# Ledger of designs, part 75: VH-VL binders against o27280

Target 1, 266 residues: o27280
Amino acid sequence: MDSMNVPEVLEIKRIVEESESVKTFIFSWDFRREVRPGQFVMVWDFRDEKPMSVSLIDPVRSEIGISIRRVGEFTDRVHGLSEGDLLGIRGPYGRGFELMGRDILLVGGGIGMAPLAALADEATARGMRVDALVAARTADELLFLDRLEAAGVNISTCTDDGSCGFKGFAHERLLTLEENHDMAAVCGPEPMMFQVMRILDERDVPAQLSLERYMKCAVGICGQCCLDDTGFRVCAEGPVFWSQELSRVREFGRYRRDPAGRRVPW
Key: E = the ipSAE of ESMFold2; O = the ipSAE of OpenDDE; V2 = 0.75 times the mean of E and O plus 0.25 times the DockQ between their complexes.

## First folded at step 3 (VH-VL)

Design e24 (framework fv_libevitug; at its last look DockQ between E and O 0.05; V2 from the best seeds 0.00; counts 0 for: pae O 13.5 > 2, placed apart)
Fold by ESMFold2, look of step 4:
Structure e24 (fold): chain C 266 residues (1-266), chain A 122 residues (1-122), chain B 110 residues (1-110)
Amino acid sequence: as target 1 above (266 residues)
Amino acid sequence: QVQLQQSGPGLVKPSQTLSLTCAISGDSVSSDSAAWNWIRQSPSRGLEWLGYTYYTSKWYNDYAVSVKSRITINPDTSKNQFSLQLNSVTPEDTAVYYCARVLRYSSAFDIWGQGTLVTVSS
Amino acid sequence: QSVLTQPPSASGTPGQRVTISCSGSSSNIGSYYVYWYQQLPGTAPKLLIYGNNQRPSGVPDRFSGSKSGTSASLAITGLQAEDEADYYCQSYDSSLSGYVFGGGTKLTVL
């Protein structure tokens, strides 16, 4: 029985402003409901419900953090909330990242750094060497740099406009970085992830990529998150996929779907 | 509320195997969010991490270099326990042995067992 | 031998501030989080600080941690008699591939 979980109504314990457009909302969480980096939750504001990345997993304080970029009507309403206000949370859902080996490369674009920040915390906590390539359009949009630095992550940055670090796209910066990691984890704009995946595949670096697609039910019964040729559902078979799985998907990196399921170009 | 309860003999003869068990209540030995550790404390060495076991898609172990050739840490999911075996002990292995939980994301040793003094002597 | 270096003892009077240092290297404190534990006589260590400067629920605000470069510090303000204990720092070390502890600091409340 693949029934939907009912959202649990939780109080916003703390709000962290990560940038002008990104806030992290922190809630108390009972970790008997385990959460893994790369999984997502559905956030309900009592009018609408959207999938959101888990960016903080703190079982010592019994806290979870959910990072939300302000991009429209729903996220505007959520960004208007204060500490003490209520949100519905259901989940976690999806397949998370699997850590392997001792050396990991993270490649994150924009809000895509949210699940990678959670992964970085787990990786450094178990003593892995973590390199992170953090990409954005401008310096002000680079996320989680202070947190990653405090965790001992080796950070490289790139910005489209050159305001911080390498001037250019993430895949261009990646060509200048060390090649010999045991694995990579990638999350960000899908065109960026496609280019990064191709480079990592040529280098024989096993890569896991996190796809963020529109989702309604989170258990795969509604069909809104399907990839074209494979029938993969992002909510059921992902959101984290191995690069080999994605190499057979024509849609990946070439077009996206709107909330109604229509194909639109990138 | 998570608790760790240790058991095992407090006296072991040289060259024999030191064996201890740690029973877990309030959590599962197969929890994805935890690793299960043994740590010892002696006047000469202070606190010394020995190794852990944890589960994700399969069981993993890691052991301190100083004891790697002699140590085994095993989970027992049916009893919700994990054990320490340290082979070929010498008097230098005399210590108070603790089991402890490490939370994987924070690497905090947040829950410790009560401690078991193990004396290695003829 | 202890990988992380702590002073063997520290002291203070009730109400004062005391700090306990923890020195490491680029293979441990310089690259990984620092943790602090309190050990009362005859008991197991108790987590006091995690993630350099975070307090578990129930640990008073008068305990605080910090890290700079390859060194870390535990500060106790408003010192109380019950703070008399041994204090240990802890980190991970990449060259040893394992968790490492300081030698401990015996804190005496005068």
Scores: ipSAE 0.006, ipTM 0.551, lowest interface PAE 10.3, mean pLDDT 85
Fold by OpenDDE, look of step 4:
Structure e24 (fold): chain C 266 residues (1-266), chain A 122 residues (1-122), chain B 110 residues (1-110)
Amino acid sequence: as target 1 above (266 residues)
Amino acid sequence: QVQLQQSGPGLVKPSQTLSLTCAISGDSVSSDSAAWNWIRQSPSRGLEWLGYTYYTSKWYNDYAVSVKSRITINPDTSKNQFSLQLNSVTPEDTAVYYCARVLRYSSAFDIWGQGTLVTVSS
Amino acid sequence: QSVLTQPPSASGTPGQRVTISCSGSSSNIGSYYVYWYQQLPGTAPKLLIYGNNQRPSGVPDRFSGSKSGTSASLAITGLQAEDEADYYCQSYDSSLSGYVFGGGTKLTVL
């Protein structure tokens, strides 16, 4: 089954309200088509198409979940949908996270916790120790805390305003933590990821980071999501990258390109 | 526990095709979290990566430049195995061949087959 | 002529510290993680170190890895008789678009 170019029209099975701005849409999934944490799908509302990370992978229930933050016209439309409504889903695409070792550190910011939540489920199922640093601007924007806790994840929270946990940014909280891990997975605002990566590199902790870029084709053809200097395509070689790969990417943590190809600073 | 079991002939004549199979247990050949590799080892060339196959919505293959023109790595989902074919062999292809798993993009060969000595001789 | 360079042999007495070097270039060790493998006679290589300095489950803490610049090193403290084996470093090379190995180091425990 070649699912690469044809969206499958799926019924929204359930909707979970994660926060005021984030909903998780649950779909029945045929797991003959495997999906890994860190991979993304293209979501089509029959008008526009956007890449979204998979936040839930449940082979037992034969379900996947896609967490979507309300940030624009497309997501506004999607957030207006109800259970039973239809969406087009094609994929999955891209390189997902890998799990190695015994102990893993997850560092997530905002909606960046979506793919990490899926990773946490897999890691815990494998018997790994999982520590998660969950960051957000405010307490009400912290995602998946109950889910992570239920999975046995050791959670540390960080908020910009100090409304929950450590007051400050994720990298600042990380500096206060002395324990090293076998591997780290990072996803969130790129400035956050940049700082976190630096700390992890100094500590010699292998790290994977998930990037967000404008994607059009999702299959490595159009080049819209290419990263400067390296030519990496986020949709094909990513979205998950090793820190050593990103160290070669000039634009990482500095700027991105808009749909017109213009540099936009972070 | 993931295990790899190799099979195939240990003797191949020059100009013929070397064929090996690696059976997977405890994992799926179509897992998108792994790449399935062939590596060979000889006194003259040491350890040499030959190539891999992996599945992510479709099948992908990458091969070492040194053998790219002669090598094919094919998955068999029905048997949960993958194979190596190396065409037009010469005595220089004499080596112990290993199949190995790489956790995708980790660059670590964490699971190995038992190895198969293949001798190219007339 | 392996892409990564290792000394062909190393030796030590029980209880000693031994180090095995692995030298590469900017296109491999300088840019990518280094992995180490232990190979006992008649067996397949076994993953010993991943991500420059991380130990998989079951690997004793007397094994450690490090990387600096375009070179890596495997250190074995408290050398034991059972450590007698061949050791290989491994990385990825962007210029070759493939995995690369060192030539291997035969470690003898005297």
Scores: ipSAE 0.000, ipTM 0.470, lowest interface PAE 13.5, mean pLDDT 91
Fold by ESMFold2-Fast, scan of step 3:
Structure e24 (fold): chain C 266 residues (1-266), chain A 122 residues (1-122), chain B 110 residues (1-110)
Amino acid sequence: as target 1 above (266 residues)
Amino acid sequence: QVQLQQSGPGLVKPSQTLSLTCAISGDSVSSDSAAWNWIRQSPSRGLEWLGYTYYTSKWYNDYAVSVKSRITINPDTSKNQFSLQLNSVTPEDTAVYYCARVLRYSSAFDIWGQGTLVTVSS
Amino acid sequence: QSVLTQPPSASGTPGQRVTISCSGSSSNIGSYYVYWYQQLPGTAPKLLIYGNNQRPSGVPDRFSGSKSGTSASLAITGLQAEDEADYYCQSYDSSLSGYVFGGGTKLTVL
């Protein structure tokens, strides 16, 4: 009716296999609709619509990329598609990352490296020094290493099982890194982001963190809203938040909500 | 609510194998969010971490250097429990044994079993 | 033979501030978070402080943690009789590739 957020049906131009479980779908994009790292789009397979972070922004080729991990029925169907097939894309939505200073640290866990890969491209194009800490459960789940290396990013890895790089979690690896940064950007599982944020706060490094569960709030849909310690109902635009905004959220890094709204430990 | 329930109490002779189990309720032993630990406590050594098991793409185990040659920690997904086997015990292995959970990214032992006193004597 | 060093005992009277120290090295406290546990007689340890200075739900704000360099401290303000317990610090050690504990501090409320 008067909707300004109508999906556009786009052809899948190229598919990149990032890992056994992750693919990047690349589309031609009209950059009169600006898109920034940290923003997301709604992906429609003509049955269901899901928010997905933008992982590639290439104005020179007039392309965007969307990286999708196979985790359920919707993503399984999308992974079954081929070059030339069609998807509905609506957006972009949400707050993008802000860049400041000369040096940036990226900390990504699993698919959380997707929006950070787009940010790495912009930061290197601006002449910033980029260090990336890429974390996953196993070596096969580390994402975008070749792309980050090609962009000139300084890469550290860690895996839970020690199959690549430091054996341990992102925050444990971060404690062994001694370089200072002007800012940081963090994306991954919420408990990982909480632990990383606390270290960066102690180092007085301003950080931006991207939270998947707040993507719906950015488009005006709040499926799971919680109250903070003050009893205030929080409905904020995401998915990118500054660390000071998250430090007062009671549930951040400690609990999640299931589809029924029940509080479940991480 | 997550709870851990242990076998006990134990009396074991020197050179025998100590065997304990920890039953999990309210969580899964195969949870990708948790590692399942054994810790012991004695007056002479205090609190001592022994090892853990957890699941990523496959089961992973790690053990404290002090017990590594004598210890096995095994998950049992069908019974939702994990066990400790410590062979060739000596009186120095006399302790209260606890199972405990660590959540990924936390490194805190946030849930503990009730403890099992194991005495190693002839 | 604990890896982290705590005083074996501490004492105070109700209402006082008590501090319990925990000393380590660059391979443990200097590189990793510190955790604190309270153990009442005959019970399992209970998590009291995580991540150097954070409290789990249900832990009174009278308990606080801090870390500086290779040392950490647990502070208890407004000491109460029910605070009488053993207190243990814990961290991770990269040279041992494992979790490490302090020797414990027996807190007596006089």
Scores: ipSAE 0.007, ipTM 0.509, lowest interface PAE 9.9, mean pLDDT 84
ESMFold2 (binder alone), look of step 4: mean pLDDT 93; pTM 0.942

Design e25 (framework fv_libevitug; at its last look DockQ between E and O 0.84; V2 from the best seeds 0.00; counts 0 for: pae E 10.5 > 2)
Fold by ESMFold2, look of step 4:
Structure e25 (fold): chain C 266 residues (1-266), chain A 122 residues (1-122), chain B 110 residues (1-110)
Amino acid sequence: as target 1 above (266 residues)
Amino acid sequence: QVQLQQSGPGLVKPSQTLSLTCAISGDSVSSDSAAWNWIRQSPSRGLEWLGRTYYDSKWYNDYAVSVKSRITINPDTSKNQFSLQLNSVTPEDTAVYYCARVLRYSSAFDIWGQGTLVTVSS
Amino acid sequence: QSVLTQPPSASGTPGQRVTISCSGSSSNIGSYYVYWYQQLPGTAPKLLIYGNNQRPSGVPDRFSGSKSGTSASLAITGLQAEDEADYYCQSYDSSLSGYVFGGGTKLTVL
């Protein structure tokens, strides 16, 4: 338990360029330290530490992959690293996705497809039928399509600009899809997740949604990751929540918070 | 290292029950990362998956449609084993029977038992 | 009668390249990963390729896998005498709700 809170310094074994702005960093991993889809790790570049999505869980190669979108100073520095360079990893933390039934729908926007790609691998290995709705602003930002296709996932795409697949938002594309799923897993921009959650709730499809909030401790002590209505700590009670839990949260899908906790628009 | 060790009789009379056991070392039958399978091999049919058992918050069994009415696979956590029972056997069930592990994030049979020839005759 | 179709035999000489095919359908190879196994005489199968084209530790890079549509291939380059074995493809099949194997290919190194 106490060793779980200390970063382990690991070599970057491989780097996969998923898009111009997203790279997956692959490390050797001792699977006595178990990782489940939907859990997160804290990545330390020896200056700052940020929560990141686990996108690959490969016990056969003893590898874990962490997908990182370049969005600021920390991620710019990490994107500048090469194979053989070092990063600190602590975790995993949080509640992962739970699989149920035989038919699952994945709805991912942008980097939100990262934890869903790991979940797709688990679902297909369990023998589930997997449909994925992959959303982005442009075709170049659609993530993990080759990997999902290789896993046997039935892919639907949408792009805001129509450059690939359906032109429009994920929730608009979802309205055109069949309603025959036992569960759904959703991860992406919070406004997208809110709209998708509403549709899934109307269809009586049990849904799990993965949230991102500002994190410092990652073990539930500091309170930086709390949701405003429930006191849920994203790092402890989440990051994966059932839609019923989130239906009580007024801030979900309506605004975001800066590191000081101030409301800012999406 | 994970190893699978099979045991059970090599001869079974028609209409009786084939019964085999697979002992696991280096892993747990209740492991959250694995499923435990029986596969058989004959010259005429090749490799044929029969079924699996695994633990994911509770125990699950899945059986091949070809044998579903006759097969039972049971875990035994106290002995760290799992078993195969195949009822009402015929000479067509003569084969080498293997136990094998499948990892949670793949459909790969990465660890196999040594194999047990079971002959259904006389 | 196997669900996945492989040629019953293949052959090559040392140093050459050989390819073993595996044909399925939309309910198996078209939707799910393909795996390959090597079986030496008198032994259990051994995992050779997983996830269509990935190699476990200890498998030489002269073994490679690929998948296109409902068909998959195992390629062996730089063929060596110890490669003489039976090779099986495997996938999952949604219509059967179970794992499915090819009929096997006996590879002879001449």
Scores: ipSAE 0.007, ipTM 0.510, lowest interface PAE 10.5, mean pLDDT 85
Fold by ESMFold2-Fast, scan of step 3:
Structure e25 (fold): chain C 266 residues (1-266), chain A 122 residues (1-122), chain B 110 residues (1-110)
Amino acid sequence: as target 1 above (266 residues)
Amino acid sequence: QVQLQQSGPGLVKPSQTLSLTCAISGDSVSSDSAAWNWIRQSPSRGLEWLGRTYYDSKWYNDYAVSVKSRITINPDTSKNQFSLQLNSVTPEDTAVYYCARVLRYSSAFDIWGQGTLVTVSS
Amino acid sequence: QSVLTQPPSASGTPGQRVTISCSGSSSNIGSYYVYWYQQLPGTAPKLLIYGNNQRPSGVPDRFSGSKSGTSASLAITGLQAEDEADYYCQSYDSSLSGYVFGGGTKLTVL
């Protein structure tokens, strides 16, 4: 019954170097434990564990992939591993993306493209038209472009420094795109996501956003993802939230209001 | 191993509805790893994709713009098959009709039915 | 005629190299993988190349694919009599939201 909460020790079948700072670790997976885009697993190196989004879901080959950016001690150790080495994996956890309509816009920043790459595979398999706006600070940090092309995705890029595609931020690039979409999915740095969501809200495009910092809420560790509705707190499932669900979570998690209704930092 | 077998009439009169079926063996029509397609081949238009059906929490259908107003593709889980209905046929719908599979993460038609020649004439 | 453009015919002698081109636009080949099919007389098309340049099990090394910009090519080295067939390229097109095919190339082995 609690099999999802006990790490399974899996052999690293293949490692894909996505960039100097990002690797995808591929494992054989028993799809009797279903995995959906937007869900995450806990990765255990036999010392510490961290939540990581699932970036590849391939039931035909019986494989999952987990993309990890090198940002600290845990990820530095994991990046030092080789094919044949072992990692503990438990899960999946969290609420995955929901797909609706025939057209979807993906907006991803940096490593935020990882869960969106898995979503792109599912959306194209459903016959949806998929447009992806892939954003990064520099060209070297644009991720999954070859994989998105393989999935049949129409790709636009932007970099803060102009080294690839449009020079500017994701939201500035989005303003130059006139295509209508039935829905959107967004994942990346928090400031990028909030700016993008504002534009999508103005265009009346329903959007789902993946907030990696709320992954712990899906396994019961954090209360910050709770919403107040009709005066009562309701705990929302993470990491994926609809934009309507995020109106209060954004305010509560990032800003509070003083007695006069003004936004102030926490 | 997966096989696709087609059945349906070879002669249809103008203005009638063309109806074909594709029976699947070795896989399920409701498999979440596959989409089930209809493709036709004629001298005037060559190979032309008509549409597909697939299951992912619910059924989805996609149709080519050129036939969208006249076409319906339906799965039948109980018989493990899927069908094509094309309304208001004209002699220009004369073609060899194929059913074919596409696997998830691919745009490759990896398994094809034997093909059915459909002639539209009075 | 077709969305993707192929020469209607190609020919070669046994042992020769033959190349068949497939031209599209940014909405199809420029953004998506290219697939190739071989159709022998009286049979359904058979997948020959997927993902621009990959071969399914059972396809000889003599067949190879490539893509550059909005164009793709199928190359056949060491041409054999049994390679005489129709060849079709295929991709996905975002402006049509569907799969698109080339017009086909009839390969004659002289």
Scores: ipSAE 0.005, ipTM 0.400, lowest interface PAE 16.3, mean pLDDT 82
Fold by OpenDDE, look of step 4:
Structure e25 (fold): chain C 266 residues (1-266), chain A 122 residues (1-122), chain B 110 residues (1-110)
Amino acid sequence: as target 1 above (266 residues)
Amino acid sequence: QVQLQQSGPGLVKPSQTLSLTCAISGDSVSSDSAAWNWIRQSPSRGLEWLGRTYYDSKWYNDYAVSVKSRITINPDTSKNQFSLQLNSVTPEDTAVYYCARVLRYSSAFDIWGQGTLVTVSS
Amino acid sequence: QSVLTQPPSASGTPGQRVTISCSGSSSNIGSYYVYWYQQLPGTAPKLLIYGNNQRPSGVPDRFSGSKSGTSASLAITGLQAEDEADYYCQSYDSSLSGYVFGGGTKLTVL
């Protein structure tokens, strides 16, 4: 039995309140188990299990962080936990981001900034120039700004209501930016990612995008997270995809499947 | 526990090549989670980063501008070590040389070799 | 001549609080994390603070780091005799595309 598939019961070491709706849970981690930005773990509260992105990777402190947005029953329970409480963690799973070139553009929306924050740390540690477009509905939903700034990331903010930075959507702000990068990493609402990808493709900027789908097994067996036409499994071939790969995925930016397997429009 | 063990001559003549080796234990030179660095320390120049080598699908090298024209850092996967070559040395290159590791997701030098004093003298 | 500027020396008596400053520019400390190292005589530098204010395992909590603007500071509370050492700040510089160090501060415990 692959030990990777068995949940390890871990103690919550710290909790960081990122926003009103987002908390980062910190755990001790044995880094003999490699983890990369863009990979996810399955979080088990002994009742239910959900995939969550790794938002912090700290080999020096032997810690990882998992950022969770409060959006439903499971996350409500998790948000009710305190330091010292226990959670089951199994993984990591999936394909993470790859860094290429000397400079990188990060485009994130809402909780999508979680894996990108981890990627930013890696990129800056490697001496890359990192520009980040951080988008949210309102200023109070912008995530990881202080952390990114401290890491040397050049930040541009975008809010739907104009409460911070550019008033509008991420793709609209991107259109105002003329500089190209060696590559881009994108994560957020799928409609946002779809628009951002189109712009990046037109500019001939290689891009990686992290998709979110309903995942049950996380090991590519159940097929719940399969993408139409291609058969890509988000948990196995993803969640990070190259733009060229996603160009083959008909459902991208158009619809997703719910837990029952039904098509649901964005 | 990760350890770095340095080796090489402590005396080099002017215009010759300084050569040092750093053997890695407890980690891999080809790990995509680490970069392997050379740093030197002298009273006149203080601590000075010289360069690094690391593997990420392919090998990369970054060198400090001050020594870029004279420096080569090479990994040896068969021996799990990496080396420093500094050409055309002068007395100004006299220093204690350190190899050091930087982990991914950090810019910290968390593991150091024991240091090697290299004196450039005729 | 170091990219980052530190006072050459600092001193304190046991039990006192001592601070060591590190000054840089927008291309280094102003943009990137600051790290601190302790170097005992005849030894390699040891990581003391990472990420501006984080302590690795084994580093006492009496050591703390802070950053503001283009400057950073290392604070040592409850100074002990064993703290006598050289201290170096370190960051990354985008203009040089490389890691940069301070000139070091020799801390004497009186």
Scores: ipSAE 0.032, ipTM 0.531, lowest interface PAE 5.4, mean pLDDT 92
ESMFold2 (binder alone), look of step 4: mean pLDDT 93; pTM 0.945

Design e26 (framework fv_libevitug)
Fold by ESMFold2-Fast, scan of step 3:
Structure e26 (fold): chain C 266 residues (1-266), chain A 122 residues (1-122), chain B 110 residues (1-110)
Amino acid sequence: as target 1 above (266 residues)
Amino acid sequence: QVQLQQSGPGLVKPSQTLSLTCAISGDSVSSDSAAWNWIRQSPSRGLEWLGRTYYESKWYNDYAVSVKSRITINPDTSKNQFSLQLNSVTPEDTAVYYCARVLRYSSAFDIWGQGTLVTVSS
Amino acid sequence: QSVLTQPPSASGTPGQRVTISCSGSSSNIGSYYVYWYQQLPGTAPKLLIYGNNQRPSGVPDRFSGSKSGTSASLAITGLQAEDEADYYCQSYDSSLSGYVFGGGTKLTVL
């Protein structure tokens, strides 16, 4: 039997309130099941199951953390839980980030900083220089700044409203940062990721981007999933894709689909 | 130990410019972990945030809409201080003026100066 | 007029529990953390609660904060004479692009 496909009922060991809308749930973890930054787990509240990115990977304490934003009925229920309560966890799933070179730029928007925080820990442990551009709507929604600073990450911030750092969007801030990197990793709202990807492509920086909407394709839950321009082929495993894979997807950053399958602008 | 020490005139005539300074000890005004703020307090308006200055690759200033046309906040890295200039003062600008720090990872005013009472009258 | 609404006064006797409310809207408390300050006569305000419910070092556990929707509360248990002060709530407001304060509550310990 595939142990990854069987939910394990785990006790919530600790809950960290990261922001008004984000909590990190921490569990003891058996690291005989390998977990890498960029991978996700399926979280089961005994009613529904949803994919969530792993935000903390700590083999020394034998812990993983899963950061969850309140966005609907499932996440509202999970946010109502307390330390000592139980959740079902299965995984990990998907392909994680690959690290190469000596220098990495992280660009995270909102909850997209969750998988990037785990990546920052791995990159710094490998001796890489890490620069992080952390973006949010407001100062109170900037995530993991203390973790990044403690790890020795060079941090730049921006907020839409100007409550912390550069006033503006991540791609606008990135244009003011001219230092080159061997690679980048990007996670956040799809329009932000598209704008950032274009700038990194012009700078010849290879980038990996994490797309939450492709997590179901990675575990086969959707059955058939095709990227634009691939014809009859099924999607590759997500959620992490290289920028060259996404640059050929017609809808990435430009359109989403409503429940009827119609294209609507972001 | 971080401390903020204010100085400036206690009496200003209507139509003149109010000028106050806030000296910082135990931290740098150009620290990228902090923003440096001016706040005033009056019986009629309570506590009012006026604006801030902070350094992140370059200097940034933000000002409250109510004073934006009359206010300038300037850092001085050589003296490790920042200043407030408020132009064309009226009796409604009579208040206790405070400088205060906000850490980058918080919206809390965690350190305050002692306050300076400024009276606008002839 | 203050952007955030507090009762102008509150009172209690030593040992009692007192709560002070702070009401806002979706552009401030509904979207951002709430902070509380204590101001003793003749002094600058002092940070008492940050991040809705956290205490700085040196603040007794008798002080606690909470937030629900667009409103917040400061609770003081085991009220002491030295708690007599003005209390202010504070948040950030996205429509104003700035920090906003409550009108203050004068707490009298009888």
Scores: ipSAE 0.006, ipTM 0.451, lowest interface PAE 12.4, mean pLDDT 83

